# Designs tried in a protein design chat: VHH binders against CTO1 family protein C17G9.12c. Part 20

Target 1, 274 residues: CTO1 family protein C17G9.12c, of Schizosaccharomyces pombe (q9uue0)
Amino acid sequence: MLYIVDFDETITTYDTIHLLAEAVNKPEEWSVISDKYWQEYLAWREALPHSTTLTSYLPLLGGSRYLEEASIKRIEKSQYFSGLSEGALDNIVQLITLRAGFVEFINALVPDLRVSKTIFHVLSVNWSARVIEQTLLHHTDLTADLLCVHANDFDFDTSTNTTNGRILARNASSLLMNSTDKVREFRRIVQTDAVSSPLNVVYIGDSPTDFGCLQISPISILMRSNQKYYDILSRFEDVQLVDISEFPVQKAVPGKKIIYTCSDWCAIQKAFLA
Short names: E, the ipSAE of ESMFold2; O, the ipSAE of ESMFold2 at other seeds; V2, 0.75 times the mean of E and O plus 0.25 times the DockQ between their complexes.

## First folded at step 8 (VHH; framework vhh_7yz9_2)

Design c4 (from s22 with G35A; at its last look DockQ between E and O 0.58; V2 from the best seeds 0.62)
Fold by ESMFold2, look of step 8:
Parts: sequence; C-alpha cells; structure tokens
Structure c4 (fold): chain B 274 residues (1-274), chain A 120 residues (1-120)
Amino acid sequence: as target 1 above (274 residues)
Amino acid sequence: QWQLVESGGGLVQAGGSLRLSCTASGFTFSNYAMAWYRQTAGNEREWVAFIGTAGDTTYADSVKGRFTISRDNAKNTVYLQMNSLKPEDTAVYYCATHRYYGSGSYFDYWGQGTPVTVSS
C-alpha cells in the first residue's frame, strides 16, 4: 500500500502555517502580507464560474497559481521569515497536536514500512518541511529512513545558521502551492515508488489543495476537517462521498468518483488494518 | 476564545437601508482583516465585502456602489451599511475573519449570523 498523505488538518488537528508566521512575532508586518493575499484571493474567487463537476472545477483551482506565487514573492521580498534558527523552528513542533488515531495508525504501520510492504509519504503545501519531519519523528515510531516529506521549506544562510527569507521546494520539482502542484508531485511519487500496482495507492487529504489527488488516486479519503469542503464535494455530479466504514463499496454510482470520508484515523485503521 | 457577534438584521422594503454591526472579542482585532458574507438556503456562503487592517476595502460586484464596509478598532467592531436594498439581498449575513493563512482557504471564523429580509 502506498500512502500519500496531506499534513495540515489531515495529520494535525489544526493548520500549522500560521504558527510559522507567529514564530517571527511581527504581527503588524504579517497583517500587511496577509491582507494583500486575502484581497487577491477574494477577487479571484468572485470571478470563478460555477462548476457542477469536480472534473471542471480542478482546472479552475489551477488558475490560483498567480496569486499564490505573488504571495510567496511578497513574503520573500519583505524578508519576513529571515533570521529563524533551527531551534525556533523546532519549538513550533511543541505547539502541534495530531488528529485522533494517527499515532496509533502510523505505529501499527511501522513494521510493514521497515520491510517495504508499505510506503508512507507526506505531500503538503506547507512552508516548512523541517517542522513536518520533526513533528512526525517526535510523536511517532517513524524514523527518518521510513518517512519522505514533499513540501516547501525555508532556505538557510550558512554564515548565520538562520533562515534567509526564501521559500524553496523540498523533495519536489518546484514549489507546492495548489491542487495542480500536488497532482504533479503525486504522479512523480507514484512513478518513483511504483514497485507495486498503482491500484494500491491511497491519498488522504482534507481541503481544495487535495481535490486533484482525491480525483486521481485509486483509493481516496477526505478527512473531514471542515464541513464547507465536504459540502463543496457533495454538490459535484461526478463525486460520490461514502463513509469509510463502508470501505470497500459494493455498489458504486456509475460515472462517479468514490471519495471515502472520515473524521479521524481510528476509522482508517479499522478499515485498512483490521 | 474568539467571538464575533452580528446585529442589525431585520425586515426592510426594497430600496431601503440597513446597517449591520459585528463586535469582536478574544483576539487583537486591529491585526485582522474582516469580511461580510451572506447565505441563502441551500447555497454556499457568498463573499460580500472585505476591509483590511489598513482600511482598504473591496466588494463583490453584486453590491458595489450600494454597500459600504467600515471598521472601528476602538470598539472592535466592523459595520456593513447596506443601501438601495433589493429582494436578492435577502440572506443571513455573517461577519468573518481568518485564523489561518493558506492556499485555497476561505475565511475560517464566523459569527452566528443576522438575518436580513428585503421585501418587494
């Protein structure tokens, strides 16, 4: 089984990107950056045409690239994240809580990970692959050799051993910013690790950045972090949402992609590791 | 604990005006952008207006020229002045802010909502 899993609000109980901004402790400067992003996001969202299918919705989500790139460029130009030590980033780990059942699930998986019967990847638009890695190593029986994180990361100035204000891709061909970027890297992961059939691939995510991967993965799980994301998917004519307790479904609706849903990792463990 | 409490909704005839208020507590109000959204039954919430921390405003096309968003940081309050109301403005209006910054996100924190009905 090849697991490809989102981090924020899928593995964690809450989004963690805001913790990165708070660690810098310049809230007035952050508010200027944040205001501009939200102004652009709301204008972009207002201009979107109505979609009745996930298939037609996904290219529209890809249209967000320009505003996501602009946001990262503003952050880099302001040097907002310049000057963070490794210790400052590691302190953020102390503020992160994991979703119920994840630690138990992953620890139960470790024996199969060690013999390569199962593979586990994190795929995230987060800005600190380091924080993701340290969170997982701290809370679980995972070791670095069993974990691969595909995300963005802060670059370091070697002369000061602090971040230099740039955000770069880590274990990815380019920055991960939206659903299209995640699909690109999902496909690269599958091709690289396709020792087994691609039908054994599971994608788990919670939000619109995951919708592309949820459409293309053989087994797709929506972690119900927010009712609005469930509601968006439920309205699409080409999607069937099914509680994970019914895995695997016996009778699919013709022409619809099955996306399983759950609220915690205990349900996933019961369905897959029983 | 973050709280947003809307008030000022009600019944008004087409062409009339209402002023909505939203009082915030539990966070540093002046550091957060605020928005108004609205929702009709069976539909997703629709963005109406935005005001940034520096006072810059933007509006949905459907309300431009008729609605004005403003804020009073001393009172931790955001306002929506709604003029020239139309029956299609009938909705529950929500005050909103964000706690999270993220690609593809919406404003993620909401008040309870205040209903507005515009009769023909």
Scores: ipSAE 0.582, ipTM 0.842, lowest interface PAE 1.7, mean pLDDT 89
Fold by ESMFold2 at other seeds, look of step 8:
Formats: structure tokens, sequence, C-alpha cells
Structure c4 (fold): chain B 274 residues (1-274), chain A 120 residues (1-120)
């Protein structure tokens, strides 16, 4: 099995990227960044056509790339994240809790990971690959050689040993900002770290940034972090949502992509590792 | 504990005016952008107006020139002045706040809504 897994609200109980902004502790400066993003987002969102299929919805999601690029440029120009130490980033790890069943699931997987019978990747739009990696290494039996994190990361100024305010790609060809970027890197992972067949690939995510990967992965799992995202997928004429307890489905509807759903990792372990 | 409480809704004749209020508590109101949304039966909530922490405003095309959003940080209150009301403005109006923390990292908080009916 090749596991490609989102981090925030899929592995973790709650979103963790907000902890990065809060660690800087300049909430008024962040409010300016946030306001500008929402002003642009709301104007863009108002002009969007309605979509009845996931296939037609995904290009619309991709159309928001300029919003994400503009936001990162504002953040870098303001140098909001300049001056963070490695210790400041490591303190964030102490605030993170993992979703029920994940530690048991991944620890049960470690023997197969060591012999390359299975492979585990994290694919995330998060801004700190360091925080992701340290969280997984501290909470599980994973070692660095068994884990690959594809995300963004803070760049460091070697003369001060602190962050320099830039956000760069880590283990990715370019920045990971939206669903289209995740699909690009999903395909690169599959092609580079090849599995015995596409039927052995599973993608697990929770939100619209995952929808592209959920469409193309042979096995697709939606972690139900927010009813809003489930509701969006449930309305698409080309999607069939199925509880993970029914894996593998034998009554697929022609023309519909099966996306399995669950609320925790215990359900995934029961379906795959029972 | 966060709270957003809308008030000022009711019945009004077409061409008339209403002023909605939304009072916030449990957070530092001045650090959060505020927005109004509305919802009609059988439809998703639609955005109406936005006001940033510095007072800058943006409006949906359907209400531009007729509605004005404003805020009073001393009173923790956001307002929606609705003029030249039309029957199609009939909806439940919701006060909300949004905060962006990064791609895929958003915070939303919603009031319970106040009904507005515009008679023909």
Amino acid sequence: as target 1 above (274 residues)
Amino acid sequence: QWQLVESGGGLVQAGGSLRLSCTASGFTFSNYAMAWYRQTAGNEREWVAFIGTAGDTTYADSVKGRFTISRDNAKNTVYLQMNSLKPEDTAVYYCATHRYYGSGSYFDYWGQGTPVTVSS
C-alpha cells in the first residue's frame, strides 16, 4: 500500500497552521493579512458558477491560485515569519493532538514500512514541514527514514539561525497552495516512488484542497472533519460517498467516483488491517 | 465563549429601510473582520457585505449602492443599513466573522440569524 495522507484535521484533531501565525504573536498585523485575503476571496467567490459535478468543480478550485499566491507574497514582503527559532517551531509540536486511532494505525504499519511492503507520505499545504515531521516523530514509532513529508517550510537565515520570512517548497517541485498543486505532487510521488500497481495507492484527506487527489486516487478516503465538506461532495452527480466499513464496495454506480468516509483512524485500521 | 447576536429584523414594505445590528462578545472584536450573509429557503447562504478591521468595505453586486455595512468597535457591534428594499431581499440575515490563517486554515463563526421580510 502507498499511503498519501493530508496532515491538518486528517492526522491531527484540529488545524495546526493557525498555531504558526499565533507563535509570532502579532495578531493586529495578522488581521491585516487575513482581511485582505477575505476581501479578495469573497469577491472571487461571488462570481463563481455553480457546479453539479466534482469534475467541473475542480477547475473552479484551481482558479483561486492567484489568491493564495497574493497572500504568500504579502506575508513574505511583511516578513511576518522572520526571526523564529527552531525552538519556537518545536514548541508548537507540544500543542498538537492527533486524531483518534492514528498512533495505533501508524505503529501497526511500522514493520511493513521497514521492509518497504508499504510506504507512507504526508502531502500538505501547511507552511511548516518541520512541525509536521517533528509531530509525527515525537508521537509515533516512525523514524525519519520511514517518513516523507511534502509540504512548504520556513527558510532559515544561517547567520542568525532563525527563519528569514520566506516560505519555500520542501520535497515538492513548487509551493503547495491548493488542490491542483496537491494533484501535481501526488502524481510525482506515485511515479517516483512507484508501487506494484495503482490499485495499491490510497489518499486520505478532509477538505477541498484534497478533492483533486480524492478524485484520482484508486482508493480515496474523506476524513469527516467538517460536515460542510461532506455536504459539498454529496451533491456531486459523479461522486458516491460510502462509509469505510463497507470497503471494498462491490456495487459501484457507473460513472461515479467512490470516496470512502470515516471519522477516525480506528475505522481505517479495522477496514485495512483487521 | 464567543457570541454574535443579530437584531433589527422584521417586516417592511418594498422601498423601505431597515437597520440590522450584530453585537459580539467573548473575543477581541477589533481584531476580526465582520460580514453579513443571507439565506432564502432552499438555497445556500450568500454573502452580502464585508467590513475589515480597518473599516474598509466590500459589497455583493446585488446590494451595492443600497446597503451599507459599518462597525463600532467601542460597542462591539457591526451594522447593516438596508435601504430601497426589494422583495428579493427577503431572507434570514446572518452576522459572521472569518479569519484566514493559511491555505486550508480558516476560522468561521456565525450568529443565529434575524429574519427580514420585504412585502410587495
Scores: ipSAE 0.693, ipTM 0.885, lowest interface PAE 1.1, mean pLDDT 91
ESMFold2 (binder alone), look of step 8: mean pLDDT 84; pTM 0.855

Design c5 (from s22 with D56E; at its last look DockQ between E and O 0.68; V2 from the best seeds 0.00; counts 0 for: pae O 2.8 > 2)
Fold by ESMFold2, look of step 8:
Structure c5 (fold): chain B 274 residues (1-274), chain A 120 residues (1-120)
Amino acid sequence: as target 1 above (274 residues)
Amino acid sequence: QWQLVESGGGLVQAGGSLRLSCTASGFTFSNYAMGWYRQTAGNEREWVAFIGTAGETTYADSVKGRFTISRDNAKNTVYLQMNSLKPEDTAVYYCATHRYYGSGSYFDYWGQGTPVTVSS
């Protein structure tokens, strides 16, 4: 099995990117950045046409790229993230809680990961691949050689060993900001790993940035982090939502993409590992 | 810990006015942009108005010129002054916090809502 998995609210119980901004502890400076993003986001969101299919919805999600690029440029220009030490980033790991069943699931996979019978990737729009990696290494039996994190990351000034204020892609061809970016990198992962290890592919995510990958992956799982995302998908005429306890579905509806749903990793482990 | 409590809703005739209030507690109100939203049964919540931490405002086209959002950071309160009300303004009105934290990452906290009915 080739696992490609979102991080925030899929592996973790809550979003963790807010911890990055809060670790800098300049809330008034962050408010300026946040206000500008929200003004642009609300204008974009209000202008979106209604969609009845996931297929027609996905290109609309891609339209958010200019908002995300503008925000990152503002953040870099302000130097908001300049001066963070690796230790400051690692301290954030202590604040992160993992979704029920994940540690057990991943630790059960480790023997198969070591012999390449299964492969595990994280694919995320998060801004710190380091925090993702340290979270996984600290809380699980994973070692660095058993996973690859595809996300954004803070760039470091080697002379001070602190962040220099820039956000760069890590193990990805360009910044990961929206659903279209995740599909691009999903395809690259599959082309690289599925050719060398002919494994079935599972994508697991929770939110609209995952919707493209959920559409194209052979096996797709929505982690139910927020009812609004389930509701969005449930209204699409080309989507069939099925509880993971019914995996694998024997009678798929023609013309609909099956997306399995669950609330924790215990359910995934029952369906796939036991 | 966090609370948003809306008030001021009720029944009003078309052409009338209402002033909604939303009082916040449990967090540093001045660090959060605020918004008003509305929802009718069976429909998605619709954005109405936004006010930033520095007081800048924006409005949905359907309410521009009729509604005014304002905030009083000393009272931890955001307001929506609704003038020239129309029957299509009938909805449950919610206030919400808005804080962006990164790509695809934001925190939004919502009140329980206050109903507004505009009779024709």
Scores: ipSAE 0.657, ipTM 0.872, lowest interface PAE 1.1, mean pLDDT 91
Fold by ESMFold2 at other seeds, look of step 8:
Structure c5 (fold): chain B 274 residues (1-274), chain A 120 residues (1-120)
Amino acid sequence: as target 1 above (274 residues)
Amino acid sequence: QWQLVESGGGLVQAGGSLRLSCTASGFTFSNYAMGWYRQTAGNEREWVAFIGTAGETTYADSVKGRFTISRDNAKNTVYLQMNSLKPEDTAVYYCATHRYYGSGSYFDYWGQGTPVTVSS
């Protein structure tokens, strides 16, 4: 099994990017950055046409690229994330709560990971691959050789040994900002890790940035972090939402993509590792 | 604990005005952008207005020129002044903010709402 898994609100209980901003402790400066992003995002979101299929919805989600790029550029120009030590980033790990059942699931997977019967990747638009890695290494039996994180990360200034304010891609061909970017990297991961073996591919995510990967993965799981995202998918004519307890489905509906749903990792473990 | 409480809704004749209020607690109000949304039965919540921490505002096209969002940071309160009301403005109005930031995110924290009915 090749697992490709979102981090925020899929592995974690809550989004963690706000923890990165809070660690800088410049809330007035953050407010300026945040206000501009939300102003652009809300205008873009209001202009989106109604879609009745996931297939027609996905290109619209890709249209967010330049507002996401503009936000990253404002962050870099302001130097908001400059001056964080490795220790400051590692301390954020203590503030992160993992979703129920994840630690048990991943620890049960470790023996198969060690012998390459299964493979585990994280694919995230998060801004600190380091925080993702440290969270998983500190809270699970994973070791660095069993884990590959594809996300953005803070760059470091070698003269001060602190972050230099830039955000760069880690284990990805370019910055990961939206659903289209995740699909690009999903395809790259599958080409390198699945094409030469009989591993089956499962994608697990929770939000619109995952919708592209949920459409194309052979096995797709929506973590029900927010009822709004479930509701969006449930209205699409080309999607069938099925509780993970029914995995694998015996009667597929022609023309519909099956996306399994669950609320925690215990349900995934029962379905896949029983 | 974060809390948003809307008030000021009610029944108004078409062409009339209402002023909605939303009082916030449990967070540093001045550091957060605020918004108003509305919802009619059976439909998704619709964005209405945004106000940033520096006072910059934007509006949905359907309300531009008729509605004004404002904030009073000393009172932890955001307002929506609604003028020239139409029957199509009938909805439950919610104030909202965000707790989370990032791609694919929405204003994700809401009050309980205040109903507004505009009679023809």
Scores: ipSAE 0.449, ipTM 0.794, lowest interface PAE 2.8, mean pLDDT 89
ESMFold2 (binder alone), look of step 8: mean pLDDT 84; pTM 0.848

Design c6 (from s22 with D61K; at its last look DockQ between E and O 0.93; V2 from the best seeds 0.72)
Fold by ESMFold2, look of step 8:
Parts: C-alpha cells; sequence; structure tokens
Structure c6 (fold): chain B 274 residues (1-274), chain A 120 residues (1-120)
C-alpha cells in the first residue's frame, strides 16, 4: 500500500502552519502580510462561478495560484522568517498534537515499511518540512529511512545556522501551494513508488488543498477536520461520501468518485489493518 | 472564550440606513482583520466588506459606495454602516475574524449573526 498523507489537520489535530509565524513573534509585521493576502483572496473568491461538480471546481481553485505566489513573495521580501534557529523550529514540535489513533496506526505499519510491503509519504503545503519530519520522528517509531516528506521548507544560512527568509520546495519540483501543486507531486510519487498498480495507492487529507488528490487517488479518505469541507464535497454531483467503516464499497455509483470519510486514525486502522 | 457579538440589525425601509456593530472579546482584536458577511436562506454566506488591521478596506461589488466598514480598536468593535438599503440587502449579517497563516492555513471565528430586513 502506498500511503500519501497530508499533515495539517490530517495527522495533526490542528493546523500547525500558524505556529511558524507565531514563533517569529512579530504579529504586527505578519498582519500586513495577512491583510494583503485576504484582500486579494476575497476579490478572487467573489468572482468565482458556482460549481456543481468536483471536476469543475478544481480548476477554479487552481486559478488562485497567483495570489499564493504573491503572498510567498511578500513574505520573502519582508524577510519575516529570517533568523530562526533549528532549536526554534524544534520547539514548535513540542506544541503539536497528533490526531487520535495516528501514532498507533503508523507504529503498526512500521514492520511492513521496513520490508517495503508498504510505503509512507507526507505531502503538504506546510512551510517547514523540518517540523513535519521532527514531529513524526519524535512521536512515532518511524525512522528517517522510512519517511519521505514532500513539502516546503525554510532555507538555512549555514554561516549563522539560522533561516535566511526564503521558502523552498523540499522533495518537490516546485513550491507546494495549492491543490494543483499537490496533484503534480502526487503523480510523481506514484510514478516512482507504485508497487503494483494504482489500486495500491491511498490518499488521506482534510481540506480543499487535498481535493485534487482525493479525486485522482484510487483510494481516497477525507479526514473530517471541519464540517464545511465535508459539506462542500457532499454537494458535488460527481462525489459519493462513504463512512470508512464501509470500506471497501462493492458497487460504486457510476460517474461518482468514492471518497471515504472518518474522524480519526482508529477508524482507518480498523478498516485497513484489522 | 473568543466572542463576537453582532448588534444593530432590524427592520428598515428601502432607502434607509442601519449601523451594525460587532464587539469582540477574548483575543487581541487589533491583530485581526475583520469582515462582514451575509446569508439568505438556502444560500452560502457571501462576503460584504473587509477591514485590515491598519484600516484599509475592500468591499463586494454589490455594496460598494453604499456600505462603509470601520473599526475602533480601543472598543474592540467593528462597524458596518449601511446606507441606501435595498430589499436585496435583506439577510442575516455576520462578522468574522480573518487571519492568514500560510497556504491552506486560515483562522476564521464567526459571530452569531444579526438579522436585517429591508422592506420595499
Amino acid sequence: as target 1 above (274 residues)
Amino acid sequence: QWQLVESGGGLVQAGGSLRLSCTASGFTFSNYAMGWYRQTAGNEREWVAFIGTAGDTTYAKSVKGRFTISRDNAKNTVYLQMNSLKPEDTAVYYCATHRYYGSGSYFDYWGQGTPVTVSS
């Protein structure tokens, strides 16, 4: 089984990206960045047409790339993230809470990971692959050789051992900012690491940045982090939401993508690992 | 803990005015951009107005020139002055916090809503 899994609010109970900005502790400077993003986002969102299918919705989400790129450019120009030590980033790990059942699930997988019966990847728009890696290595039985994180990361100035303010792609061809970027990297992971067929691939995510991967993965699981995301998917004519307890569904509705749903990793373990 | 309480809604004739207020508590109000939204039965909430932490504003096309958003950080309050009201402005109005933390990372906290009815 090839597992490709989002981090924030899928593995973690809560979003962790905010911890990165808060660790810098310059809230007034961050407010300028945040305000600019929201002005652009709200203008863009107001212009969006109504969509009744996930298939038509995804290109609309992809149309926001320019405002995501503009935000990262403003962040880099301001040097907001310059000067963070490795210790400052490692301290963020201590603030992160993992979703119920994840540690048990991943530790149960470790023997199969060691013999290559399964493969585990994290695919995330997060800005610190280091924080993701350290969280997983610190709280689970995973070792570095069993884990591959595809995310953004802070670049370091080796002369000062602090971040230099740039955000770079880690284990990805370019920055991971939206659903389209995640689909691009999902496909690259599958090309490299599929063990037998697409039927051995499962994607697990919680939010609109995951919707593209949820559409294309052979097995797709929505972690119910927020009712509004469930509600969005439930209204699409080409989506069928099914509780993970019914995995595997014997008969799919023609023309609908099955996306399984759950609220924690205990449910996934029961369905997949028995 | 966090609280947003809207007030000032009610019944008003077309062409009239209302001033909505939203009072915040439980957080550092000055660090959050604020927005007003509205919702009619059976529809998604739609954005109405935005005010940044430094006071810069943006409006939805349907209300531009008629509505004014403002804030008073000393009172932890955001306002929506609604002038030249039309029956189509009838909705429940909500205030919300806006803070972006990165791609896919947003914090939204919402008030209870205050109903506004504009009679023809």
Scores: ipSAE 0.682, ipTM 0.885, lowest interface PAE 1.1, mean pLDDT 91
Fold by ESMFold2 at other seeds, look of step 8:
Structure c6 (fold): chain B 274 residues (1-274), chain A 120 residues (1-120)
Amino acid sequence: as target 1 above (274 residues)
Amino acid sequence: QWQLVESGGGLVQAGGSLRLSCTASGFTFSNYAMGWYRQTAGNEREWVAFIGTAGDTTYAKSVKGRFTISRDNAKNTVYLQMNSLKPEDTAVYYCATHRYYGSGSYFDYWGQGTPVTVSS
């Protein structure tokens, strides 16, 4: 089984990206960045046409790339994230809570990971691959050789051993900012990894950045982090939402993509590892 | 303990005016952009107006020129002055905070809403 898994609100109980901005502790400076993003976001959202299918919705989500790029450029120009130490990033790890059942699930998976019967990847638009890695290594039986994180990361100034204000891609061909970027890297992970086939691939995510991967993965799981995302998917004519307790569905509705749903990792473990 | 409380809704004739208020507590109000939204039964909430921390405003096209958002940081209050009201403005109106954190990550906190009915 090849697991490709989102981090924020899928592995974690809450979004962790806000912790990065808060660790800098310059809320007034961040407000300037936030205001500009919101003005652009609201204009983009107002211009979106209504969509009745996931297939037609996904290209519209891809149109958000320019506002995410503009935000990162503003952040880099302002040097907002310059000067963070490794210790400051490690303090963020201490604030992160993992979703129920994840530690048990991943620790049960470790023996198969060590012999390459199973592979585990994290795929995230987060800005700190370091925080993701350290969180998983500190809270689970995973070791660095069993884990691959595809995300963005802070670049470091070697002369000061602190972050230099730039955000770069880690284990990815370019920055990961939206659903289209995640699909790009999802396909690269699947094509590179010879240990599994497309029918043995599971994607697990919670939010619109995951919707592209949820559409194309052979097995797709929506972690129900927020009812609004469930509601969005439930309205699409080409999607069938099914509780994970019914995995595998014996008879699919023709023309619909099955996306399984659950609220925690205990349900996933019961479905896949029982 | 964050709180947003809307008030000022009610029944008004087409062409009339209403002023909505939203009073905030439990956070540093001046550090948060604010928005007004509206929702009709069976539909998703629709953005109406935005005001940034520096006072810059932006409006949805359907209300531009008729509605004015403003804020009073001393009173922790955001306002929506609604003029030239039309029956299609009938909705429950909500205020919300806006905080972007990066890469599709944002925090929203919502008030309970205040109903507005515009009769013809």
Scores: ipSAE 0.660, ipTM 0.875, lowest interface PAE 1.1, mean pLDDT 91
ESMFold2 (binder alone), look of step 8: mean pLDDT 83; pTM 0.837
ESMFold2, look of step 9: ipSAE 0.642; ipTM 0.869
ESMFold2 (binder alone), look of step 9: mean pLDDT 84; pTM 0.848
ESMFold2 at other seeds, look of step 9: ipSAE 0.659; ipTM 0.877

## First folded at step 9 (VHH; framework vhh_7yz9_2)

Design d1 (from c6 with S103P; at its last look DockQ between E and O 0.96; V2 from the best seeds 0.00; counts 0 for: SAP .682 > .668)
Fold by ESMFold2 at other seeds, look of step 9:
Structure d1 (fold): chain B 274 residues (1-274), chain A 120 residues (1-120)
Amino acid sequence: as target 1 above (274 residues)
Amino acid sequence: QWQLVESGGGLVQAGGSLRLSCTASGFTFSNYAMGWYRQTAGNEREWVAFIGTAGDTTYAKSVKGRFTISRDNAKNTVYLQMNSLKPEDTAVYYCATHRYYGPGSYFDYWGQGTPVTVSS
């Protein structure tokens, strides 16, 4: 199995990106960034045409990249994230809780990871690959050599050993901002690991940034973090949502992509691991 | 404990006006952007108007020039002045707070709604 997995609200119980801005603790300065994003987001969202298929919906989601790019430019210009120590970032890890069953699932997987029978990647739009890595290393039996995180990360000033205010891609060709970016990196991971290996590919995610990968992965799992995302997918004529307890479905439904659903990692472990 | 309470809804004839109010408590109102939304039966909530923490405003195309959003931070209140009302403006109107923290990281709090009926 080649596992490619979202982080926020898939591995974690709650969103963790907000913890990054809150750690800086300058809420009035953040309001300026937030206001400009919302103004642009609402204009963009109003212009979206109606879609009845996931296939037609995904290109429209791709149009959101400029919103996130503009936001990052504002953040960098303001130097909002400048001056964070490694310790400040590591303190965020202590605030993160993992979704039920993940620790058990990943620890059961570690022996196969060590012998390359299976492969595990995290693919995320999060702004701190460091926080992702430290969370996983702290809570699981994973070691750094078994874990590959594709996300954004804060850049460091080596002379002060603090963040310099820039956000860079980590283990990715460019910044990861939306569903299209995740598909780009999903394809690169698969091209490297699955083309030379008989491993099946599983994508696990929870939100619209995952919808592109959910469409193209051979095995797709929606973690039910929010009913609104389930509802969006359920309306598409080219999608069939199936509870993970029915994995694997034996008869294909013509014209529909099967996306399995679950609420925790215990269900995934039962479906995939002996 | 956060609260948003809408008021000022009611029945009005086409061409008329209404002013909606939304009073906030339990948080630092001046740090939050505010929006008005509306919903008709069987449909998704539709964005109507937005006001930032500094007073900058944006409107949906269907209401631009007819509706005005404003805020009074001393009273923890956001307003929607609705002029030249049309029957298609009939909906339940909601106020909401908005705060963005990054891709897919949004914090919204919603009021309970106030009904508006515009008769032909």
Scores: ipSAE 0.755, ipTM 0.900, lowest interface PAE 0.8, mean pLDDT 91
Fold by ESMFold2, look of step 9:
Structure d1 (fold): chain B 274 residues (1-274), chain A 120 residues (1-120)
Amino acid sequence: as target 1 above (274 residues)
Amino acid sequence: QWQLVESGGGLVQAGGSLRLSCTASGFTFSNYAMGWYRQTAGNEREWVAFIGTAGDTTYAKSVKGRFTISRDNAKNTVYLQMNSLKPEDTAVYYCATHRYYGPGSYFDYWGQGTPVTVSS
């Protein structure tokens, strides 16, 4: 089984990206960045056509890439994240809570990970691959050799051993900013691993940045972190939402993508590992 | 502990004016952008106006030139002055605050709404 898994609100209980901005503790400077993003987002959102299928919705999501790119440019130009130590980033790990059942699930997987019967990847738009990696290493039986994190990361100035204000791709061909970027990297992960030959791939995510991967993965799981995301998917004519307790569905509706749903990792473990 | 309370709604004739207010408590108001939204029954909330922490404003196309958003940080209050009202402006109006922290990382908080009816 090749697991490709989102981090924020899928593995974690709550979003963790906000903790990065809060660690700098300059809320007035961050307000400038946030204001500019929202001005652009609201204008873009107002112009969006109504979509009744996931297939037609995904290109619309891709059209928002410039919002995130402009945001990263503002962040870099302002030097907002410059000067963070490795220790400051590691302190964020202490604030992170994992979703129920994840630790049990991943620790049950470790024996198979060690002998390459199973493979585990994190695929995230988060800005700190370091925080993701340290969170997983701190809270689970995973070791660095069993884990691959595909995300963005802060770049470091080797002369000061602190962040230099840049956000770079880590284990990805370019920055991961939206659903389209995650699909690009999902396909690269699958193409690299021989496990994909029998189509033993599972994608697990919770939000619109995951919708592209949820559409294309052979097995797709929506973690129900927010009812609004479930509601969005439930309205699409080409999607069939099924509680994970019914895995595997024996008869799919033609023309509809099955996306399984659950609220925690205990349900996933029961469906896959019991 | 966070609170946003809208007021100033009511019934008005087409062509008339109303001023909505939204008073905030429980947070540092000056650090948060504010917005106004509106909603009719059975529809999603529609963005109306935005004001940033520096006072920069942006408006939805349907209200630009007729509505003005403003804020008074000393009173923890955001306002919506609505002029030249049309029957299609009839809705429940909500104030909200937003904060962006990165892709998919948003904080939103909403008021309870104040109804506005514009008679034709």
Scores: ipSAE 0.781, ipTM 0.900, lowest interface PAE 0.7, mean pLDDT 91
ESMFold2 (binder alone), look of step 9: mean pLDDT 85; pTM 0.856
ESMFold2, look of step 10: ipSAE 0.757; ipTM 0.902
ESMFold2 (binder alone), look of step 10: mean pLDDT 85; pTM 0.855
ESMFold2 at other seeds, look of step 10: ipSAE 0.755; ipTM 0.895

